# Designs tried in a protein design chat: VH-VL binders against Transcription termination factor MTEF1, chloroplastic (MTERF1). Part 1

Every score and structure here is a prediction.

Target 1, 262 residues: Transcription termination factor MTEF1, chloroplastic (MTERF1), of Arabidopsis thaliana (Mouse-ear cress) (q84x53)
Amino acid sequence: AGETSDTGILFREKLIYLQDLNVDPHKALRVNPSLRSAPISSVVSVETLLSSTGLSRPAVGRILDMFPDLLTSDPESEILPVLRFLSNEISISEQDIPKSISRCPRLLISSVDYQLRPALTFLKTLGFVGRDTITSRNTVLLVSNVERTLIPKIEYLEEGLGFTREEVAKMVVRSPALLTYSVDNNLVPKVEFFIEEMRGDVKELKRFPQYFSFSLERKIKPRHRLLKEHGILMPLSEMLKVSDGQFNHWLLELRLRSAERR
Unless a header shows other numbers, all headers, positions and changes below count from the first letter of the chain; antibody chains are not in Kabat numbers.
F, E and O are the ipSAE of ESMFold2-Fast, ESMFold2 and OpenDDE, as the mean of both directions, binder to target and target to binder. V2 is 0.75 times the mean of E and O plus 0.25 times the DockQ between their complexes.
[cut] stands for letters that were removed.
The coordinates of atoms that the task and the answers printed are left out; those that the model quotes come from them. Centres of patches stay.

## First folded at step 5 (VH-VL)

Design X01 (from L11 with heavy chain S31R; framework fv_libivirumab)
Fold by ESMFold2-Fast, scan of step 5:
Structure X01 (fold): chain C 262 residues (1-262), chain A 124 residues (1-124), chain B 112 residues (1-112)
Amino acid sequence: as target 1 above (262 residues)
Amino acid sequence: QVQLVESGGGVVRPGRSLRLSCAASGFTFSRYGINWVRQAPGKGLEWVAIISYDGSNKYYRDSVKGRFTISRDDSKNTLYLQMNSLRTEDTAVYYCARHPYLWSGYKTYGMDVWGLGTTVTVSS
Amino acid sequence: DIVMTQSPLSLSVTPGEPASISCRSSQSLLHSNGYNYLDWYLQKPGHSPQLLIYLGSNRASGVPDRFSGSGSGTEYTLKISRVEAEDVGVYYCMQALQTPFTFGQGTKLEIK
């Protein structure tokens, strides 16, 4: 007698395979319905390519759980070009490829031709060259759309703060995280607080662009309130870069000096 | 169809040279590492060498180091094995075998496509 | 070099009966990334080798589900749940953990 096709067994094998990778099968199927009919060999091929970079099995599982569309991606045409781009155009060493991917898994679902290479070209025009080139630590910048995301942030810093393109470029190279922050939810509230409440000089933001990396509610506002309460003026770097203990000690010393002025 | 075809085998005396070729078709050759594997008459399989997808990593079995050189020409979809100072123990059928998704030269996840082999006979 | 040892070296099986081949490595093939770097190949008479199993337990494309690989570290097993005439040939395990890649001696499977 001929063998009965058992698609239920094949489907269960796929679910067990995903479970062994610590991938949530229900979430994966909901996000990527094509996974239901894809052969298990497709999923294994993706895992094989990712693990060949040096990623641990748990790390591969976390990435696939985060981006289930990768489970049915063609490794040769969709994933391998990203790995090649990181190695050949960014010059990330073989040993650092796993770290680059772990830090920014979104690289794997990003088009080299339509996203990664245009972003790299744009970043080079801002000054990410030589000693300031893109490394495994800041590949997150490559996954932002140039026209819809990066340019509007540059324009906000130019037009909103009255800076030249060259001045903004220097700020961004010094503090690359600026390009990852939301204009409406991060940059604008922090600028408004700095100008309106702190009565700050915007030129100080060029000297200390790291200002935008600090929490408005948990660090900037509380520390400003303490300084204002005691009539103390302080550069942004002194105000924000120190630990809470160091800030409180420094504040105490300044208060004592103010009292000594009699 | 996906295919690998070896050529360049023949009969030579000890100390002579041969160059083997492996022509790839039906897939993007430049994205794969390729192995050379040999089999002496009536004996088992013996791994010889591997070249990474970008040609930057090359590894050899100890007995052929300094005598054999693996190389590739992606513009011609062709792999080469330059065999110098041949010995009688090099007599074998030589296969090329595709290695999918090789990132570093010594990590293989299975050789999924093999050629038909080319015969090298080193006679004294 | 990592030494691969297969057992048995030859095996005769009646069609429909199971077959089992053992492969032992001189050191662990379990990498820190969690994978076992052991592959299984079949060479049919007069043919090139073909991949059956990779990374210990994963069936290659087109390989029937009657073939299964198991094991970890230094001990591995290839099982055929029901042998068919087309399965005749020499089976090889290979470690791919480090160069030089090394094959076992081979196990010849014949039909009674």
Scores: ipSAE 0.000, ipTM 0.491, lowest interface PAE 12.1, mean pLDDT 86

Design X02 (from L11 with heavy chain S31D; framework fv_libivirumab)
Fold by ESMFold2-Fast, scan of step 5:
Structure X02 (fold): chain C 262 residues (1-262), chain A 124 residues (1-124), chain B 112 residues (1-112)
Amino acid sequence: as target 1 above (262 residues)
Amino acid sequence: QVQLVESGGGVVRPGRSLRLSCAASGFTFSDYGINWVRQAPGKGLEWVAIISYDGSNKYYRDSVKGRFTISRDDSKNTLYLQMNSLRTEDTAVYYCARHPYLWSGYKTYGMDVWGLGTTVTVSS
Amino acid sequence: DIVMTQSPLSLSVTPGEPASISCRSSQSLLHSNGYNYLDWYLQKPGHSPQLLIYLGSNRASGVPDRFSGSGSGTEYTLKISRVEAEDVGVYYCMQALQTPFTFGQGTKLEIK
């Protein structure tokens, strides 16, 4: 059936079409077996809708390669509602829709009713409104499950560190990436190092929640070690915000001034 | 089945007004942008106006800008074209045509469903 | 405004023979997203226009495979591999890259 007559030819044309989009056809068929029997018009319809938003052809290809289930999605019932949600409920400008999708392609495979809208509602209760509203830069937060992902992180910050909901809300609005970090693999190790090795006050973490965005092994530990060696104490923001070159220059100047006074 | 039906055409004198309607059935009207396209007797097709799926974006041919207003009432699945200050040059069959996947409003793909047209004659 | 020019303006074909219609745009219809925003329509005598091809080369639903579109930038072609009696009518290209959308003059196809 697959190798004869028009059916075999149509299947081959589908593979060529996918290759032209830089979509790996073997991966796509493995991930989405329905693609084998789906008409080529299905793939073309999805590509057409995504292109209509202003996404470049290479960008569309990358998205379809990343999520082959989209190749057999119904554009009107599965994809179009996401695009409208971004435009109408989040109020992302039409010019920024392609950027939003490119930064978070997972939006296109997320249910508006069961994932995106519940997440937006929850984020609004945390203070993502007005000047701090969700933008094309923060759409990754919309694809996180409220019950399994977002709430446990909020609970860790509230109960684990002794912060109020209002304090936690202020922290995550100031540093939205906090909601994307693993509690066990990111937050806990950084908190333990801060309290046990740096002997820090947890109140400083709510003043500078960006602490959690820095590498523990490549930045936090090395800079703390250098400061400890020279008997220097400084705020987290001063310690971590500067480049390696600026930090080393600053450290050199402080050492020089200290030596002159001894 | 999917269809568009125009109405409201007629014979009027220059300077008068007409309101055309386009009734949609068999599909979710609010999901689509809709075009008005006209054709003068014995002449070719001429694009007139488009309205986006949510009514927020409207675009017009220069010769009708300021005289024609495109609008929609999704509760009635109906598109309108209010034509004011009509000229003899506006004499044509007016078609409404659905634009699939027209969510961005300015870059679009083929008009896949057309009505049968309604005739507007502007003469003295 | 983008000007669309078709050639020929009329064409007579014996049933079963191929037909080719050209469309030229005054500026490139190739968008930065890689697509060519050109559509082809057929208007049969006494009927409304119907979509044949969109985005340069994609056949619309229900359109026979004897119809094909090709081209890029400013030069486009609609081909009918084997003309049938039902293909009689006026063929129009249209650019959908920017408003106002503009049609070509139309090409009348007749059967000998």
Scores: ipSAE 0.005, ipTM 0.518, lowest interface PAE 9.8, mean pLDDT 86

Design X03 (from L11 with heavy chain S30R; framework fv_libivirumab)
Fold by ESMFold2-Fast, scan of step 5:
Structure X03 (fold): chain C 262 residues (1-262), chain A 124 residues (1-124), chain B 112 residues (1-112)
Amino acid sequence: as target 1 above (262 residues)
Amino acid sequence: QVQLVESGGGVVRPGRSLRLSCAASGFTFRSYGINWVRQAPGKGLEWVAIISYDGSNKYYRDSVKGRFTISRDDSKNTLYLQMNSLRTEDTAVYYCARHPYLWSGYKTYGMDVWGLGTTVTVSS
Amino acid sequence: DIVMTQSPLSLSVTPGEPASISCRSSQSLLHSNGYNYLDWYLQKPGHSPQLLIYLGSNRASGVPDRFSGSGSGTEYTLKISRVEAEDVGVYYCMQALQTPFTFGQGTKLEIK
């Protein structure tokens, strides 16, 4: 039978191929219905291109399972441009391309012209240049939409905290993870707690923007409660950067001094 | 139609030079690494050289290093093999063959499109 | 350099019967990415080589399902389930794990 005309046997062959890669075929078909009619040669071509970068077979399978739309992507027009962008415009070395992709598989489903290059240009305006340029460690920033995601976060930090664009840019360059946090679910609650409960000076957030990387419920609130109970004030970095053991030890020492003074 | 066509072969004396060309059509030439593979009369296949898709990586068989130079002109969709200091042992049919998704030197797999070959005869 | 050794060097088969060709590499062709970098090629008399199998077991598009590749590491096999007249030619294995890429010496398949 002709391979282009025998859709039943070709479909079954695709299911077996996906299972061999540890890709869930039912999930893949649900997310990407066009996979049902796509030739198996197309799927194999995508896998082959990804493997040529140095990604292991299990890593390729995990990526394809996570983003089944890749299974029907044209390797030359949709995937290869992303790889070339990382190598030529970001200047990531060939040995680090697999690391970049593994850390942020979403790069592979992102348009160079409509997503990655615009995001890079925007990030450069914030100060991601020279020693702070985008590398394999922070390519996650490139997959965020500038208008819908990045700009609203910058605007919140400017208007909500009363900072200039230049001040916000310095914060973001020092703590790039800030651009990955939800305004409503992460930034706003932590700012409100800092200002209203901790009676904090917002200038301290410019000095320690890593504040936003700590759990509000599991770390910030519990440690503040302990300090408040004992009338102790301390910088955010000393409060939050230390391990639970180090914090408890330091708290005990301060309590001892307070008791000794009396 | 996806096609590779070799040209530039001929009969020359030892020590002379020849430049082989491989013209590509029907595919995005710039996206592929290309190999030169040769076959001496009545003998097996022997890999000669490869050039990466962007021209930044070139690899050669030891016996041709320093004598042969592989290059490409993407504006003309053409691959070249400059063959200097030819030896009788270089007598062969020379094929060019594309390598899909070879973007970093030797990390690659099958050669899926081959030309018809061009004959090089080096005789005294 | 990686040395590729094929056996047998020649094979004569009655049409409709199976054929099997072995290929051994002096070093493992299994890359850390999980793929075996071994390809199989067929050169029909008077023709250019053509790709049959790549990365150990994947059939090239347009290659009949009677051809299959298997093996891993240093030992590989090309099988033809039912040999047809058009299958006559010289079969080569090739490693593409590292340069220089190296071919086996070739196996000539003839019809009885």
Scores: ipSAE 0.006, ipTM 0.510, lowest interface PAE 11.2, mean pLDDT 86

Design X04 (from L11 with heavy chain S31K; framework fv_libivirumab)
Fold by ESMFold2-Fast, scan of step 5:
Structure X04 (fold): chain C 262 residues (1-262), chain A 124 residues (1-124), chain B 112 residues (1-112)
Amino acid sequence: as target 1 above (262 residues)
Amino acid sequence: QVQLVESGGGVVRPGRSLRLSCAASGFTFSKYGINWVRQAPGKGLEWVAIISYDGSNKYYRDSVKGRFTISRDDSKNTLYLQMNSLRTEDTAVYYCARHPYLWSGYKTYGMDVWGLGTTVTVSS
Amino acid sequence: DIVMTQSPLSLSVTPGEPASISCRSSQSLLHSNGYNYLDWYLQKPGHSPQLLIYLGSNRASGVPDRFSGSGSGTEYTLKISRVEAEDVGVYYCMQALQTPFTFGQGTKLEIK
């Protein structure tokens, strides 16, 4: 294991260092017990590597507080391969690496060989190539397990909507956030509401897959029910993309025009 | 030609202050951490302080903590050591030394580039 | 603080003879990443220190292959296979495992 014996002095040094980084030492020790016996050089080397990417000290501290297992990670064998994967295989510029990590800190605790590269390969088969390639903006897709998470979502959309794999692939390329949503808690309730209460044509979901990014309870249901009450039909994009104030104003205008024509 | 050049040394009485400078040239200064190392007359090397590449992390020898402040100005490619409350035991030649910690080539390469040193004499 | 102890404190060699310098640390310098955080430096008379060996056994750029570092944990050795006149100076080991970084007392190498 290569762990050194802990002494009171070395332990205090680690606590002071963690506090200086704004890392909660009690949480860190609870989540990562090996931190108690690890040399302070382990924490310093991790912080040094992360800081060398251009991350600010507060950002590094936030990441280490979120994922205390990183505090005892080997920088060269566990962290650097992720950074090189982002630079060499995703082609994220050196200047954008800090933004990529800040947007998805979980990248740093993800295996390149067993998670990130398999996910990238799978996403490429769906159409994340060329102008739709993975960038610093959507690296969150790389931290999802292909077999346990990504494939089941695609299969649900195929079965639930009656779409082909090619059609579903086009939907997820157009709206990548689809792959981050829970099947049971997000996709199923929204599909059921669309088909059963809205009496919607599922083909409209191929044209507007962003439907799944809107709150069912706070936006989809309330706006549908208001439109239904007034006998108004409109495309999903017009219904959902506008602010509450804008929607209410347009609804009022539509009601006034309807009254004038009747 | 990669080089570091120290300046700002001199003779001062105990309790006074000096500011040392270390000017870098021939490399991208903003990508490197830099150390201050001192050597008393006829004695061995003694590490004093380090500053990280972005200036956010600073570490000091206990005997200078609270008295010395390491800083950098990347727009001038210059490292500083502000030395307050100087003591006779601070008398030494002060070297700055580059310590490479680069993300694209992260490794501990040791202190691979050193300046020629600047002399600080604290006498009563 | 980690204490570094060198032996011998001085040695005299005839050109072409081998030389060996030992360095002991008060605690292990072997990190969980598998590296030994020990560096070796040479200070020639009237010159600034120069890096010879980093991470226990890696030669710095421009350092002749007659220099080699070995050891792990708390025991380290710097060897010069065939000493040359230009090798005269004071040799220092330094631990870079944790701050404060600490040097050994130095070993003075002289030509007979």
Scores: ipSAE 0.000, ipTM 0.395, lowest interface PAE 14.8, mean pLDDT 85

Design X06 (from L11 with heavy chain S52W; framework fv_libivirumab)
Fold by ESMFold2-Fast, scan of step 5:
Structure X06 (fold): chain C 262 residues (1-262), chain A 124 residues (1-124), chain B 112 residues (1-112)
Amino acid sequence: as target 1 above (262 residues)
Amino acid sequence: QVQLVESGGGVVRPGRSLRLSCAASGFTFSSYGINWVRQAPGKGLEWVAIIWYDGSNKYYRDSVKGRFTISRDDSKNTLYLQMNSLRTEDTAVYYCARHPYLWSGYKTYGMDVWGLGTTVTVSS
Amino acid sequence: DIVMTQSPLSLSVTPGEPASISCRSSQSLLHSNGYNYLDWYLQKPGHSPQLLIYLGSNRASGVPDRFSGSGSGTEYTLKISRVEAEDVGVYYCMQALQTPFTFGQGTKLEIK
């Protein structure tokens, strides 16, 4: 009874601590069962290290809620190496480390030796060097598995569009977000629409790889339909870069001028 | 098992030299700053020196500057304290203790692992 | 150098009674990152020092809940809610805000 009561008290203290951080205790225990037996001091050590980077307490709590396995991570061997990798191997200033982590919390659960450094090396071979080097804005590329995620995307663009590796590399350097998009759910549907419905020249995708950043259902299809309806052809950049209001105003002006000339 | 083991203490006369070693095991030695803390017989704890994880930043207590040199060999997981021109006031038990880093600004928190100490006696 | 002053320098308590130790620094230990760089250590007779509290209020691994640290800036307190026989020893505060790191004089805790 004494030991059961003591164990219950320690468990309750842990739940209160997690709630104070706005971490869902039930979700955390479900995702990370090891948390049940972990001492509260281990959790505090992780919070302390993350807060030392400049992350606010709510931001730390959000990260821990998102990845409860961090709650039982060894700060020395699992978290600190990531922070040092970002500051020492990637040109990210001390002030930008909190932003880098907030934008991509997955960095903290990624192995430096087996994930981050291999990804960086691969990205460098694609041309992410010099002016195009990895920054706090695109660290999300470092958390993608080279063999399972990055290479298949490159291969899809090569094989599906008939591009060379060098041409694909130039595209992803110009539009790094390409490497974050799902092949099956994003790239394939947009390529098929471009070729089959828009009758587009695939060379235009090399000139404007940002095409893949636009919503197929909310922007690409509606704007193409309007242009097709009026027999208008225009470059992808002109079609997609403007706001809905600007696009509609332009169509209205064009329709009025067309009516006047008749 | 995380541990630090000091060695190299002994009895020497004033003006002589002594080199202390601190062997680390059970943790990633290169991730920690390690310091030397001493305690004279019947007295309190006195910080002596620290070496940061990168080995380039070293700090000393004023009374030992120019006489003591802290160094590390990460390939051997070992910390050293070279003590030159020893004085009777250097008589103490010398502990090594690890400093977990806050990643930024070379700040440390809590010395959470200590060795058992090695005794240095400077006497004529 | 930052001077650390502890009070009292000796304390005698009956098991089960609370104990409180104060530590004052000659300058603020509150860093711009929001942390107070004040740690507490216990040295039991014949043993190496052991960490109790770090960064003002955080309990070190394995330290019982009865130990708590509080304070900010220049005034800090270590509290033991219910002293046990195994708590006998000398308690030290230490600032790690800047080198040289400095300890207080130590507070000797004895059991009646």
Scores: ipSAE 0.000, ipTM 0.448, lowest interface PAE 11.1, mean pLDDT 86

Design X08 (from L11 with heavy chain D54E; framework fv_libivirumab)
Fold by ESMFold2-Fast, scan of step 5:
Structure X08 (fold): chain C 262 residues (1-262), chain A 124 residues (1-124), chain B 112 residues (1-112)
Amino acid sequence: as target 1 above (262 residues)
Amino acid sequence: QVQLVESGGGVVRPGRSLRLSCAASGFTFSSYGINWVRQAPGKGLEWVAIISYEGSNKYYRDSVKGRFTISRDDSKNTLYLQMNSLRTEDTAVYYCARHPYLWSGYKTYGMDVWGLGTTVTVSS
Amino acid sequence: DIVMTQSPLSLSVTPGEPASISCRSSQSLLHSNGYNYLDWYLQKPGHSPQLLIYLGSNRASGVPDRFSGSGSGTEYTLKISRVEAEDVGVYYCMQALQTPFTFGQGTKLEIK
């Protein structure tokens, strides 16, 4: 059907390059239409900057496949500021930057001025300082919008459970994952079960905020039912932190003590 | 236009000092590590020094350590090389070259923008 | 320091013929991230060096497709499929795996 133009050849070269990185070209073009006209040198520049941090080629490909908008980002003005922020303001060591990015690729598409720095400032006011400072393990908190995501969760814990701001801050510093959980789909159902079925005192939740990290259907409900059947009460930490084998062993021990007491 | 322009070269006697400048335009200077690379008359290319984009990490060729100091002023988009205790072996054309470099231990791709060079002659 | 060795040191080619330049490193330039930190530069007579190939095999912007880079670890090759008059100059390989960055001694390409 005719001759391929230089433009058509360059476009196919771009598709081959993306496939070599294990990036889905059709998905990338659908999500990022600008990729159609972007020169291949732009895509290569982004890959080169990411690999210069120590990220493996497969890891770079996975990130670009996950966030195709990065393929047309200006490395110097859009990506490098994030790398600077992680090193200079979070104080993540240079050799740990690849690990931080791999754990939270969304960092690379987050504005330093409008997202990352405001989130860091907010988290510091909650007590993420010193020994509890943000590290490569919890940079996911930095990509959460303060006003639309973080504050509503703090308000739910404060107002919904009757806790002070200081008490809530202590809870989230102790269990940072708490700030990543959905209020409606995670926090509320677990609180309702704790109060209504377990007849628990909500003050125990601020002593063991890790409660919210456990599966309601696969762990919390089954273990509660088993304890209730035997008339056994125990702290949430003893109930939930242990393996199934260890829990069953403890249940046997408690049953044996009950039998010995007659 | 993306450009680097060196200046400050000249003819000096051994033991003297010279300060080279490299003026950048057309790109975000603060985002790049910049290299000094030299070339003695009729000889090959020899890497001299690099400064990271934040300016805190500096690396030098062993033969210039303690004598040369690389620095940058991002507010002026300018790179400097302070050359003290010059030796006849330092005679060369000095180029500055842009290198997207992220500190020691991190990797970068090649030097894609070069200046025209400035000539340093150290003769007795 | 990583030592870079080029061969040949000079070659003379008739226009339209291919040319090949080898570069060897004293240690592997293959990083754990999967990239080979080897770049190729061309310095035309009286001009500043210009980047041709980076990370072993990637052509720099504006570099014709007659130029190709290949190799991995300690052995690298720059190939020109059809030499043109404008390709005359000195070719250098450079490792960027670690400081000090080191260049090969250069290969001079001339037209017969």
Scores: ipSAE 0.000, ipTM 0.488, lowest interface PAE 12.9, mean pLDDT 86

Design X09 (from L11 with heavy chain S56Y; framework fv_libivirumab)
Fold by ESMFold2-Fast, scan of step 5:
Structure X09 (fold): chain C 262 residues (1-262), chain A 124 residues (1-124), chain B 112 residues (1-112)
Amino acid sequence: as target 1 above (262 residues)
Amino acid sequence: QVQLVESGGGVVRPGRSLRLSCAASGFTFSSYGINWVRQAPGKGLEWVAIISYDGYNKYYRDSVKGRFTISRDDSKNTLYLQMNSLRTEDTAVYYCARHPYLWSGYKTYGMDVWGLGTTVTVSS
Amino acid sequence: DIVMTQSPLSLSVTPGEPASISCRSSQSLLHSNGYNYLDWYLQKPGHSPQLLIYLGSNRASGVPDRFSGSGSGTEYTLKISRVEAEDVGVYYCMQALQTPFTFGQGTKLEIK
């Protein structure tokens, strides 16, 4: 054993090391108090493992700054299993592991046995298999708790909109980001606006589930208001998929034609 | 008490075979790549072979390739080195050493746990 | 194969004085991720090797702060600020950038 609690010199060594990684030492100590007594060798081991994946030193520093709890994680039992899960069970190629982690650093603080693998199993039941399997692009779906987060969203779409489980599954496979959106803050307001203000048929949401990826305040409401002012009806995909510039140009041209009317 | 313990060394004639074992305890054996490193009497250290954590990737020193086979049995927390067609120049103390090896490739950090070694003598 | 060359091959030091060992690689050990894949080991008489420094400059667990590693690319140095009797042994550098992993010839440190 021995006395390995921090002394002035050992503590300063940790501070310098963290600063060299561009990790804010004061923030890290506030978020992770265990860091104060942790040996520097433990912190270096975490950095070394992350670096071995191909992550650059600045990228590793950014991740550790974002999640200071990682600084005292056991690399073998807490971090390595995540990396191996991505490589072996998701089949992400070695060169894409750094990209997957950079896109979703929260993967590194997620339990394989209690979070990642249960989420993958659940997603497979929804149809994330074959050509629609989980890839480096959508690993963010793996960090959501099945019981507390994913199932309530599926239930909202089933019960709230009158869809079958199979219909909901097809929607989320076509637009995986749907599973990342808040029910209360995203899904409900957009559904209410679609039904009540746009007088839309909910069946159109099954055909274009990407509707939920657009800002309600910045795109959906403004574009609908302009179309309504001119008595125009169009499918959601035509309404929302064009850029702001293209929509504004089209609307300007429409206004000009309207002004030429007797 | 993380430790590695080698066994299986002995005295054999050229052309014969030996199987070395390395028993691991005190850590999650399946999470580590393990090296075999040897040292001839009065000489320096010489790397022999490594096996990846999953047993899929194996790398050898050229002089032993085709004669030596590294393997592991994670259910027994044991590493093996099957040594066939032994030569007098294979005479050495053989160490197993833990080398954190993620899943493939070669980039890793230092060998932080070593066994006490087992002696192999190949003589006529 | 990457060739590792150490100098000196032997040195004698009075207790309390500093010691310095150099290691040269036949090609750069600096990876694009910013790390130098060079390790230092000590083998005390009659003992197994033990890790001192990994990735160029990081001290292994339990290694006293009088040991330090520095260098980058093809030139590396191990320094002992104040040599103690327990530091006697043979020091080896090793590259872990690519297989086969290769050791230097070893540097024998003796006390005067």
Scores: ipSAE 0.006, ipTM 0.503, lowest interface PAE 9.4, mean pLDDT 86

